# VHH binders against Acidic fibroblast growth factor intracellular-binding protein (FIBP), part 4

Target 1, 363 residues: Acidic fibroblast growth factor intracellular-binding protein (FIBP), of Homo sapiens (Human) (o43427)
Amino acid sequence: TSELDIFVGNTTLIDEDVYRLWLDGYSVTDAVALRVRSGILEQTGATAAVLQSDTMDHYRTFHMLERLLHAPPKLLHQLIFQIPPSRQALLIERYYAFDEAFVREVLGKKLSKGTKKDLDDISTKTGITLKSCRRQFDNFKRVFKVVEEMRGSLVDNIQQHFLLSDRLARDYAAIVFFANNRFETGKKKLQYLSFGDFAFCAELMIQNWTLGAVGEAPTDPDSQMDDMDMDLDKEFLQDLKELKVLVADKDLLDLHKSLVCTALRGKLGVFSEMEANFKNLSRGLVNVAAKLTHNKDVRDLFVDLVEKFVEPCRSDHWPLSDVRFFLNQYSASVHSLDGFRHQALWDRYMGTLRGCLLRLYHD

## First folded at step 8 (VHH; framework vhh_7b18_3)

Design f34 (from e3 with G54S)
Fold by ESMFold2-Fast, scan of step 8:
Structure f34 (fold): chain B 363 residues (1-363), chain A 123 residues (1-123)
Amino acid sequence: as target 1 above (363 residues)
Amino acid sequence: QVQLVETGGGLVQPGGSLRLSCAASGFTFSSYWMGWARQVPGKGLEWVSYISSSGYTEYQDSVKGRFTISRDNAKSTVYLQMNSLKPEDTAVYYCARDSSYEYDLSGYSFDYWGQGTQVTVSS
């Protein structure tokens, strides 16, 4: 027996807690595994939410690491995998900073002449403390061990590639890396993959291939960056081609529409604006794709995916509680297909959809 | 309503072992520190052990190395594994919930208690 067999065979395992964990950044499989085994869904969901934040102070890092320490061991690598590649470097920096800050600010004060008032002040300012300050050394040692393991995995370029088990994850990481490296100054850094990330990448590719450096002289043909742009385009287009196969599945398209409709159901006053934004973005992407290349097949694939991917839902659709039904139906349909390829693409598709929904929540 | 129900007590010979269980209901178990306390007949209540929501533990000196506290948040249950039992360990053992969340450093202040389970170490 396997986790997938349990997930697909018992649809009642998919519930509101699983859906909320997925919105917080967990894969559906990981969320189900947590629900079935640990009963710590609330704690691990909060951890995923913290890992997605653009800024992470030292004390939130401590809270996250404490929760990861108590997560089921087999899910630790999967939870790390859910961290966008663009965020992994920031986590390494925060782990180093946390070690120093924790020792100096919290442990130093508590071990040397700390009073109850000092402990209360630290708790109030930091939001994080242990019940017994006398035993913080043991807790810190356990946290530090987890930090060292995570830092080793994240820092090692080879191990980072192993944490990204699917080639699509590497391709998406390369696209995000290219976008951030090429136009870092004055441009928004990408934190997760969404339909907006694809639009942004397409804009950058047009600038590199047709307009040069945006109002500057065209780049020399021997430029290393031009070669990089060409490589990323090929990988990106292959990913879009594979996503088209998944999106052509009626159940996947219905699930996408249902999730978008459900997310917008409670925001009647903003539904029309969100639908307009979705349509405007879709039209923009189609226009960008038309300029990307003279290869009709490549443009047709991109246009088709964009139209399906950003299609808005209607306000008269299903209650939010019904999302569990659609997640169950999709799980069953995926299991009926040849496994690894479709499952990897589904995980990336759902990750992108989740990012899109989070953006819509904040617009 | 908050409920704590202890089981696993009984009669055991010196050097033996027992495992106590405490089933909790009526609150978010994973958010609270839990503990064990005991009362010798005719004597005062004394703290035995506590466990945080994250699994951090502490023990009274007299039981350190012999007793182990643990929890299963999925089952809303806290356990006390008692090894190398001594006649002096004979008492009614109570499961208790701390009155504060994990981030409170106010000290151990139990607000809900179980009915108790008898542990007798004879001869």
Scores: ipSAE 0.000, ipTM 0.086, lowest interface PAE 23.0, mean pLDDT 45

Design f35 (from e3 with S52T S53T)
Fold by ESMFold2-Fast, scan of step 8:
Structure f35 (fold): chain B 363 residues (1-363), chain A 123 residues (1-123)
Amino acid sequence: as target 1 above (363 residues)
Amino acid sequence: QVQLVETGGGLVQPGGSLRLSCAASGFTFSSYWMGWARQVPGKGLEWVSYITTGGYTEYQDSVKGRFTISRDNAKSTVYLQMNSLKPEDTAVYYCARDSSYEYDLSGYSFDYWGQGTQVTVSS
């Protein structure tokens, strides 16, 4: 029995026909529904044309991606090499959105065996190329390096005023750094970072992902974009120098609180113009920022930000109540960081960041 | 057990409007995020819009300002009002339930889908 068989068996009361439909690209739930429907159609002597349609083929691919999203990486690797290039591209996008090694292996194999059409299909359907994947990891490496280089100064400064752990100080440093920078391509100050890069960086940093396995920064001397990238690396290093000077100042805690508050106002406004699942990310960011202040005026400002940008949710249920709960609970005791240590809170936050990234790059 | 049934699709002229409806059953509708996705001919399945339990909405850039998602918890129904339709909006439209756990943990994965309804925009 393979891990695949165990995985499928543990997710439903499936039979051999359901398993076969799942291998054909259907989600487990849809495979069960289609198997039942097929039984009825077989009794009438009819063959459902929808099962053979182009629309149904795309539907099967999407549901297979959704079902396999939570499958172990090792299992998914085995399945990928047996499916058409276009479906491989969608599987890579949904499950390994930024896994350079996997993208390289799949593209490498198809380059040696596939046609130009197969390669074009992979690039077009996923929007994921080896160069794009490398760029995302290079952006993450640059941000992580800044966070690590600032950590010592910020840990000392923050611990002096809030008795914070090293981990929370790292998270604070990352939030402050991202809050102070732009994420627009073609402009200065980390313009190569998008919201997806920010979310990806935060997720991987918290999950202790091994960055040493990631490829090198894209370098193409003939490209205008790579020339611009070299200028932006210089700008990024200058920003790092300026931030290091600021955080070395012992009196800068109030400035940091003001900057974080101002930046979160902008970020919450931007996130309100994006996908609804960004509310969980905004909630996490507001929670962290609120915990880092002992000033009631700043806490009141965060409450106002929630009402202005998250209030459109208009829910008396989980999302809005949870945000107010976080603001009230964590702002009440500025020296207690237990809220950030709760595994359930971290799981919710990280799940949302991953989801936001996958949706930003999903066709 | 979970069922989502779409209606309201059809043929419409460019610039016209259609209202899609999705009747849900087999679960506590008011506790779940709902969304719409579409399969454009020759392209993959793409997300169109979300609506949360509290009524907050988000839209794909290409439909923003033209489409409106709404929900009626008393009727366990989610709607997609499509205005200023373009030929590029021709697709099979699917209603979907988000796989949100008790606290909307993921907000990004659909676990149940409807059968789909065809929308054709042509003159």
Scores: ipSAE 0.000, ipTM 0.105, lowest interface PAE 21.9, mean pLDDT 45

Design f37 (from e3 with Y56W)
Fold by ESMFold2-Fast, scan of step 8:
Structure f37 (fold): chain B 363 residues (1-363), chain A 123 residues (1-123)
Amino acid sequence: as target 1 above (363 residues)
Amino acid sequence: QVQLVETGGGLVQPGGSLRLSCAASGFTFSSYWMGWARQVPGKGLEWVSYISSGGWTEYQDSVKGRFTISRDNAKSTVYLQMNSLKPEDTAVYYCARDSSYEYDLSGYSFDYWGQGTQVTVSS
């Protein structure tokens, strides 16, 4: 049984105490075994079930996701490495009821509403029944609408320029975080889609887990998002508030998005053919940033910085002095642009980048 | 006022080459990311290649090693060099400008498209 299977398994023993031991470097099975050995847990059918867990509990998975977002990067990286491709497909099928071919067509056409003809076309091309396409598209729209509303709420709470700077820093932090993981585990590479697909995939999975966590019966394919919101009510609002709080922890959210994207890779079949490499990831992140900033000079500086950082880092050795030189040059350039006038935003942006880069070089 | 005009499409034998050009006007070309997408008969619209304002390129896996995107900022033109063409490459090819004003979780955001140019690979 994979560590991820045990962690998200259908057992009451995957609780906060087990998670704390996991954070201390224990595998989930070892954490349960240690608790049994210490007398905190009884040797029961439940403890045996942890070692043999093969099913996911959506509600408990969402609750555990909150804690997983705070897991040390090395442990999360190990979990990603240990997920077999076959298990990734099973998790996607269980937690996210979309066909790879369907997702490919929806993303390829950038459908936000879909017409009868669009669904007929998808059905014809993919061999998926029209009824199934309608159901999947309805679910896609509902989840997408909620995710967009979450993003809108975040923008409303934070001045647009604050959000743009924070988003840019977060996107770049994700790139350097993957660079750090590569250097820590140079023999294995994370298979990862473009950032647009990554962000979409991660947010949809988190939202699907949130919806699944309340154990709601399947909704009519033609149901509105308002019906789903009504069904979830207070529990959904509480989960949404927790998710919004987690968004404030940018580095951990990016790590969680990486984990989610890796698990959902098989479901995004059209993008499974794209090589998940460091350059493709950074391009995706920069492209997403371009949608948030209207200052092309700031975006171009970010692209230049990423290219200077990404290419040298991929050589497995880049002197820290060179990194600091580029950061100082970028700082001087940004301070001269009207798009980055707020010192607090700049401090946050540079703090995030510096923290990740220093971690990459073990400074 | 924003305009994208494609040229260079046509009929070619399998294994042949074509070069598509896209002349842009009405905006500061050098500041925008540009891309190519295609619509294959019987399939949906699919992204082909992307080029950043700084010259960073990315390709769909099926065209890697065969297609090359490039840009000439002085001429406000983006190019797609297509080599070793296959019947499966038959499609209408569109030049597009990346939209920095749209918030879109789909991963691709284009706000202006060319008229498209037909590429037919047959024998």
Scores: ipSAE 0.000, ipTM 0.099, lowest interface PAE 23.6, mean pLDDT 48

Design f38 (from e3 with S52N)
Fold by ESMFold2-Fast, scan of step 8:
Formats: sequence, C-alpha cells, structure tokens
Structure f38 (fold): chain B 363 residues (1-363), chain A 123 residues (1-123)
Amino acid sequence: as target 1 above (363 residues)
Amino acid sequence: QVQLVETGGGLVQPGGSLRLSCAASGFTFSSYWMGWARQVPGKGLEWVSYINSGGYTEYQDSVKGRFTISRDNAKSTVYLQMNSLKPEDTAVYYCARDSSYEYDLSGYSFDYWGQGTQVTVSS
C-alpha cells in the first residue's frame, strides 16, 4: 500500500483507476500492472522495481478480493475469469477456507441474524476482509459460485492433460491446493488427500495394468492375448491390444512415466518421504533425444524443458497451471520439431493409455 | 533485483527499420515468457508481442508480418525487429516479463516492466 502510495502519491487514485480498468475487462493483475507502469513514467530507478516485488503481488491479491466483493454482479464473471490462474488458485483457496468458516459460524445463524463481530472474527481467522452486509454476502456467494466453476474446469483440464480418471483428477486438484498453499484446516477427507502422491498412484496403476496384462495370459508360454476374452468389455480389450503393441517401445513408455511422475512430484512439494526421480528423467530425455535425432539443438531443447520444470517450486503460491504449462510447452516443442518420427506413436500411446486407466479405475 | 533495460529506440523514416533490445538481469531469464508492449501518446497501452522460453511467438494483428520477436537465452536478451515502420507505430515501447505459466490467459500478465524506449516514425 505505502509503496504504491509513494509511487503514485494517492491510494484513492490508484484504486479508482485500477477498478475502471477492471470494468473495461482487464484482469486485476494487468490493471494493477498498467497503473504501476503509468506511474513509472513519473518515477525511475529501484523504486519502480520494488512495486513489482512479491510484496506487491500479495497486496494486489488482497485488493482484488476486496474489490470483487463490492463489484456489480454483472461484472463478477468477467473480472474473475480475467484473473491469472496463479491468482485464481489463491482465490479458490481463500474462498474455500472462508466458505467453511462462514457456513459454520454465520450461515448457521442465517445472515440476517449475523453480527459485525462474527464477520470480523471470521475475516481475521481466514484473512478475508468482510463487512456485515447482505449485498457483500450476495456478491461473495456469486464470486464463490464462479470460483467453484473454475475449480471444476481445472479438474477437467487436469484429467484431459494428465490422462487421469475422474476420481484421480479431483484428488489431484485437492492435493495441489492444500499442499501448495499449506491449508491445514480443511475437511478431514481432503486433509488426508493433501498428503497423497498422484504420481505414485499413476505409476502404480500403469504398473498394475502392465503386470495384469501379462498375468492374464494363458498357461501357454508362447501365446498372445486370449481372443476369447472378446466377450468381456470390447473397448477395454481393444485398448489392451493396442497398448500391448505400444509397450514394445520401452524407452518411450519409460520416458512418459518419468515425465508424469516428475512433473507431479516436483511441483507438489510434499515428497519428503518419496525418492526424487529428477536426475533419471533428465538422463532419459537426453538419451531418447539422441536416439531420435543427431541434432544437438533438439537435444538441448529437451534438456531445457526438463531443467525448467524439474526443480520444486520455491513459492508457497505455486499454481496448478505450472504443471499444465510444462505439458503444453512439451507438446508445442515436439510439434515444432521436423522429422520427429514418433509423433504418431506418441499420440496413439496417450489415447490408449487414457482409455485403459479410465476403464481400470472407473467410478 | 530484477532489471529490464531497453535500447535501440530513436527517430526513423516511414518504411524504415529498428531493432529494440532488452537486457534482463536478476532472474533466470530462460524460464520466463517475455513480451513487448507500447503506448501511443494519448492512447491506451497496447500489447505488441510475446515469446515463450522455447521460442513460440504471438503477435498483435496490426504488427503481424512486420515485427519479429526473438530471444537469446545465453545473453539474457529479448529483441523486437521492427520492419516497414508506419507513423502509427510511434510510441514508447516497454519490455516486460510475464510470470504466467499458463497456456491460455485472457489479458496481459506482466509483472516486471522496463523503463521504456521512445520510437518516433516521422519525416
């Protein structure tokens, strides 16, 4: 606050200008960035850099929440969806924690009977400033509904990009939010899941499927898969046949497993009891790149992608989008490579694996 | 301390070319998306171009085909090559770092900005 006040010379002016930019459809962070940038033209040097620090990021997030609670209902959807996913994750966490406390301590008494002291106590406990006001509560409910819709979209996106079942996608989202933001007072079930390892679960599922496929073979040691199993689930059997062919490329399968496990473990930050696989992933990518091409630039690209996303996030506000970004960057980079002959095999493998995982662990 | 320092601005005739450079320090340059934005006097801020860590680029429609963004991770520098300059390209150009790790984001998520460099297209 004081840093922005020094920069612009008027907090009221900053708040009003930022709010007008929000009303024009800019994200809250971009509106603040535009306001700060305008001020930089009037001031120079290290002072401007301070305004863009982690402290200012925290300040922006709290002011976003206060402004959203007072925003006109017609603008809530637009304003919230314009917030970067890094701040969306933080917003989801804070509204989740606040909703539980608010439901228990205020909604149980009905809002009409709530007191300012009760709301102040909840605000202090949850870190969200809220006044005893029906309009503000109505805005909170509207914001919370949209935030929950965003949380659902994140679950869908994780399922799509990580090839997880509906159950694992939901659990993964819960773990990311609680592990990254250190939210310890959630429901007992969600709190338990915050110590889970989806990379381990995904790896176990893949291993169990591979072992199961081998173990289901007839006692004839030279036999292929029993075609009489066609009376079972036809889709599952087709996926199983397809995956058996793809598993013959052990190097690509191992690389895929390592990428998924390393991305999940490296970004969750709760793996002190599990062995890190970061070095093995790096070696695997370099070795596979060397086999697929003699081009040094291609090998350098794969190494760069791994190194960028292998280290655990040092921020306690790491967004789920970090893992998604890695997978999207990897996909985009692969598509940019000329002569990458395994693209068709890779695409087929991912489709088949997804089908098998959904079938085996379907709810 | 994060620093972004722009150079290469100046006066140029219509149809001419300029190359802007942005020297970055104080962070792991190769890990971040970088971009350019400009402000025409009396108008709002306009995004010009993005480049990600792997070299993927995006351009605003009005500069597409005329401007090229590039980066040199070994030198921690991002460039904007501006060709076929028009009077309406006259603006203060800002180098910016995007802390966003998102694939699809509505709006501009710049967290650090340079001081800006003036580009004037006139003759």
Scores: ipSAE 0.000, ipTM 0.106, lowest interface PAE 21.7, mean pLDDT 46

Design f39 (from e3 with E58D)
Fold by ESMFold2-Fast, scan of step 8:
Structure f39 (fold): chain B 363 residues (1-363), chain A 123 residues (1-123)
Amino acid sequence: as target 1 above (363 residues)
Amino acid sequence: QVQLVETGGGLVQPGGSLRLSCAASGFTFSSYWMGWARQVPGKGLEWVSYISSGGYTDYQDSVKGRFTISRDNAKSTVYLQMNSLKPEDTAVYYCARDSSYEYDLSGYSFDYWGQGTQVTVSS
C-alpha cells in the first residue's frame, strides 16, 4: 500500500498523532500504523463509545486536516484530491476562518467558467488541487452548515466525556480551538506538544479551575475564549521555556517526549479505559527507563517486571490501590538500576505522572 | 528501509491450523522484539503476542495455549503458529517490530508494521 493509498483509503486514521509522528521523521505508513494501534484503546470498555462518537470523529478529522495543511505540498495535494467534500469544507474554513468575505467571493465563483489565474489563486491559498475544486465546487456551498453542526456536537461530547459542567465544557472547547490555531499560526510546532489533545487541555483547565475557586469564569463566550486562550499561551510559553533547557541534550528531549506522550495517554485513558491506560503508562515508562540505560538486558528485566504488574489488567479492572502499588514499585525498580544518568529529572517526571494519574482517579 | 512482509493467511475450518510468517528486512532483526496484532472487520486492533530478542514470549489470554510465536534469526523471520482456530479468530493479522529507544514518540511498543494477511475461520 503506497502512502497515497493509505491517505485516500481511510482518512479517519490520519489524526494529530499521525501528523506529529510525520513531523518527527516517521514515514506516513509507519505513522498510520501507530494510529491504527491507538484504535485498540478506543475499542475497549464501555467508554469507547464516547471516544468513537461522530462528534469526536469530526473533531479528529478537522484537527488532522488543520495539521496536514502545513505538510509538504505533494502529500497535501494528493490527500485533498481524494477527501470527501465535507472534509474539504473543514480545510477551507481553517485557511479562511477570519476572511469569510474572500472565501465567499472566491469559492462561490463558477470555477468551470473561471480563468486559470483564478483557479491557480484558489489552489495556492487553499492548498486544494484545481481538479478537486472544479469537481467539488457545488459541495463547498454546504461547508458552513456542516462545520457549525460539528462544533455544537463537540461541546456536548466533551461535557459527557469529562463529566464537566456546561460552563467548563464550553470553556474547554473554546480553548482547544484557539490554542490549536495559536500553535499553528505561531510557528511553534513541537513534535509532541499540541493543544489539540483534549485530555491535556482539559487537565490544564480543571487544575486552573480547582485552584481558582477564588472567582467565576467569564460569561461572555468571546471574552471567555480570549481569556482562556491567553492562559494557555502563558502555559505554552512556560512549557517552551522548560523544553529549551532540555533541547541541548537529545536524551533528555527524548525522555520528555516519551513522558509527555505517556501522560497525555494516561489522562485520556482515565476517562475512557483503565486497563488500556495502565498498559500505555507502563509501556511508556519502560521505554523511558530503557533509553536511560541503552542496555538490552536491563530492558528485558524492566519488561518482565512490568508484565507482572500488567497481568491483572488482562483479567479484570485494576483497583486504585493496585495502581498506587505499581507506581511505587516501578519507581523503586527504576531507581535501583545501574547507569541512570538523570535520576533527578526522572524523579520529577515520575512524581508528576503519579500525582496526575492518582488525582484524576479521585481516590 | 524497514520492511515486514506477512504470508500464510487463508481460509480454514473451525478447529484447523495455520502458520503465519513475517519476513523482515532493513534492520538487525536479531536485536529487536517482534510481535503480532490482529484487526477484526469493523473493530479496533488487538495485540496477539510478542517475542523478545532473547526468545521470551507472551500472549493475549484469548489465544494462550492455542497460538505459538517463534523466530528464526538466521532467516530474519518471525512466525505465528495458530492451532484450534475459532470463528472469532477471523481477522487481518499484522506483524510488527518493537519500537526503538530513539523513535518512540507515543509510548507504543511497536514502531513498524507489515501490510497484514487475512485469516478467515469458517465452514
Scores: ipSAE 0.000, ipTM 0.100, lowest interface PAE 22.6, mean pLDDT 46

Design f40 (from e3 with Y50F)
Fold by ESMFold2-Fast, scan of step 8:
Structure f40 (fold): chain B 363 residues (1-363), chain A 123 residues (1-123)
Amino acid sequence: as target 1 above (363 residues)
Amino acid sequence: QVQLVETGGGLVQPGGSLRLSCAASGFTFSSYWMGWARQVPGKGLEWVSFISSGGYTEYQDSVKGRFTISRDNAKSTVYLQMNSLKPEDTAVYYCARDSSYEYDLSGYSFDYWGQGTQVTVSS
């Protein structure tokens, strides 16, 4: 009875491949899981590890929908609470993707149904008898309400965490986005990236920006550098203005520069090709800001960013042991900071970055 | 509360067959994935097969074509039909309910286990 077979009679609600699998005797949940697996094989050429991970994540997520549909009302909260936050996000995404039209109709009724017309509408769309539909739809209303509450809770939690670090989180997220698009790194879950990875991606983006300015014609209408310039005008302007607040606090700025410089030095030391271009980075970026944006505020913010966050990384007065200590402690900000040397300054800095860390790590 | 009871294990010669049964109680059996795992003497636990609530089945490569998992929701029972048994199939076989909330790199995670039934394949 934990089937969503009531949707099968409407091709606008279910993919043709899922419909065919259902006709072959698979449950809707299993059909969706198999279709997802097939799609992954087509897209990735699937190594065994990738197929195992993706198939299990999608298959278990769709099976969790079946479990929730059958769960007693008193146990729904406990079952959902046991699901890791990352899997809750996947569950919500896949639930909407599975049958968006039906979910929208239920949500349009505020997850509440008590009219004969609503029951008749569903039975008409699915070809299922009114009696069967009524029983199953009451269970669906309950699950949809819980899914909507989960989505609301997740959105509120993300917003809260983001607000704790919006000046840094947005800047680093934008830089990671640019780096990923430039290097074709594929899809990445931001919650799995470390602060060092953000600094590394920032360096890669700045390096590409600089190389484009000194080696190529950045004003070509279809150039990638022109697209990046548009994104900076749209995304960075407000976030970089907020970053000026952090820059005004000398203690926080000094700690931030130490962390960024260590991450950049560490990555540049590992990747010789990046290290080779380090000395030209800041000069080229200033020139790019002047030539590509043509927006004085964006140019000024980039000049300030280079002078305050990138230029100090060239100094040999930054001890790598101390900065590596800070980086090693960064990932522990959502846990204990035992063994840290300067707790007051660290707590203040980590408080500012809390939203970024909570988004990166499962907490 | 949740209880899984295995039966059907025993001694069989190479090339023989055995049918394992697992009677489940304490939960809504039809809503859960069920599986079989085995522990070879002196080694770790390894997954053998699972069956979804909808009847979808998967098998470890080494048993594919020889073992068949099935379920009877009316009896709250899951079965493992083992054909063409080999000495390396000698193990304690455990019935398990799939957790669906946590798993490791080797495959599926189970949250409740039966006490196990011994399968010995020897001359």
Scores: ipSAE 0.000, ipTM 0.109, lowest interface PAE 19.1, mean pLDDT 45

Design f53 (from e3 with E102R D104E)
Fold by ESMFold2-Fast, scan of step 8:
Structure f53 (fold): chain B 363 residues (1-363), chain A 123 residues (1-123)
Amino acid sequence: as target 1 above (363 residues)
Amino acid sequence: QVQLVETGGGLVQPGGSLRLSCAASGFTFSSYWMGWARQVPGKGLEWVSYISSGGYTEYQDSVKGRFTISRDNAKSTVYLQMNSLKPEDTAVYYCARDSSYRYELSGYSFDYWGQGTQVTVSS
């Protein structure tokens, strides 16, 4: 057993408060850091409402992990493996919460060209000295190196099992790596996925639950599934072809992401952040889902994701009238498209999705 | 045209010292991370030390406390001061430029290498 295998196999126990904060718009890093600080204050008997604190600083969160990252390079994997699950989630999210533009342009410029006044201003606003800025930059570099090395091993394993292209395997490996190590609530594991990935998985499950097996050969010439040498039964192969065709229609997928993600999350920025890689990530998820569609464990996982994604969004922050409006708008927009390739399939899919979502949101 | 030229290698007795220099040309030296790696006879390539554009350094465990990396941006030169040399330090030492430029994060990926300079530690 490699350190990477153990690391990706571990899930962090995250309280319902962390999940709620994430749904309310906090990054996972911020939500977990706030929960950790809350735990420390509870332990000391303090009465401050830490979860509502706006004094948390991304740099102070990173500082919690700094000592664990000051290892000789050959020991980095060993020390990261030894980090408690709660801090593993913070490490992964801290890495991805760092703005590379901030690190590269702001810290780099201030270290090489900054005036004393500019550097003093940064220190005053962030509570960070020039020495601390340099330390944070070096630590970010070390974390980046280790994360990239860990991902390489996972890409190789996934590519071998699914015959995915390097690009698709890389994108899929990234989602699986980060999802597996982040989220567990109650007795069930909940993979952390982007809002777009959650919405897509929920729709894929709803579609499969009602649509059934329909034959349609993939038209995408770069489909890794087209040339798989697998002993697949007829129904599984038909499901796979149907899912591949669904994902291959970029215009319908983009329209779907734009309308449904905005309606359910209320954050266009979340969608735009994933836009560049979304099709590859979605294709990877579809390939895995299709291969495991008849597997009870995978079906249970996607049902759990739908329940945890949709039910918390029934709060006062997600008005039913807005959800119904956007679902109606999306349906109307799809029906008004001339020449889209699989109209009958998409009409059926959207009818099913709308019906299921409206039932789940019926209060 | 990127060029890295190493000098300062040679034969030295155990416990002795050597200072390696690497003269760089053909790029904006101050914007790049620089490093030293060595090829031990019969072994693979082994990294020795790293220096950031800002002057922060990392060392392999076996040379920590004995070797010091430094740079002079005005002269476009990186140095490796080697003290308390041991027979196992015998190797061809290479100066290398990290693939990152400006303030881009390094992945310990080198894109240009010097021709190397031989260091032999023997009595």
Scores: ipSAE 0.000, ipTM 0.095, lowest interface PAE 22.9, mean pLDDT 46

Design f64 (from e3 with Y32S S99Y)
Fold by ESMFold2-Fast, scan of step 8:
Structure f64 (fold): chain B 363 residues (1-363), chain A 123 residues (1-123)
Amino acid sequence: as target 1 above (363 residues)
Amino acid sequence: QVQLVETGGGLVQPGGSLRLSCAASGFTFSSSWMGWARQVPGKGLEWVSYISSGGYTEYQDSVKGRFTISRDNAKSTVYLQMNSLKPEDTAVYYCARDYSYEYDLSGYSFDYWGQGTQVTVSS
């Protein structure tokens, strides 16, 4: 839209003085007003250099806050998820009123799991209390629509790369995410998944990919499924009965098992109050996929890195790990790309992994 | 259903030009951020260019000044005009939709890709 056009035209602008005032406890609006009154105006060249520095994460958060300051309300919820949850609370209190359920659901995951004191501190510094936040049903509804569209995109990606039916794509996502009822959100902390759960998911992926089909089966009432968690037991058992062919390449099976384990660890990391950004993880996955599709040695290196985490998946005490850190280590350890090595195979493999991780992090 | 259909690739001599087109359907094109990425032989994927719904553009350093990205919202189409082509521009070019509204200097946030179109710069 026209509003987005105006907003995006300023996306590379940032003001370090406004950012410093914000860090000192001023609201973004007050900081902008102070900047205007003081006549502070930085050069675009200096701003561009700062955005490419090691402090990019800090300035990216401020850049998003400045963009959202000028964004129409209808675009806010499409952009909000690009900001770490801790910064979202301040922005939402100041510029937009959101439904209390949205505040609890989105902002509570990082701030409230520590202490209520974090929210009280924000209120003290900004003069705003989250409890007095205004309700906006329309904003909640719009956020829900964005989530649904992203979900549709993920289903398309899984189907395109593995030719899976709608039912099997959802079953795969449900199995990977909630195998053996070992994950629970809300009142319980996330439990660790065993290697057996990951291994089974990997076997399903490889069977579907290697054979190009899961065999002819009855048409499933896909539209009947409102809740993936509630459907898990029944559909999982049916899928087990449908899969009659169990032959797959041993190396590919091992690779898929390792990567499924890494994907689930990433999801757990997000729910353990890590500040991992879904967008950053998606970028990391594309970069990893790009490297893997062109070099068997790079693939072997990636497998080696992932295998360092495979053994913990076989215990009740599998630790959470930083997927962003893992991907950064992998990327940094590879300096060159070699010639093509089974590109079609790796493209399908990486497409499914990306689809799986998008589902896990977007859910 | 989201679809991206690419055309315009082919074989061209160094110094030549090609115009790639990408017809989009299944989503609100006018509000979407679009880009081009390429897969160079023997290398991974790399971002080429990016265009916002308002026409703000960014380019990879190696193509800046030679390539021009543009869009036609009435036709739901994004274009990549490639001038002064070099042998190192040889790649499969993919049209892609950015699922986020944030531009990132790393240039990789695409959720839908076209099937790709081959561009070969020889001799």
Scores: ipSAE 0.000, ipTM 0.105, lowest interface PAE 20.9, mean pLDDT 44

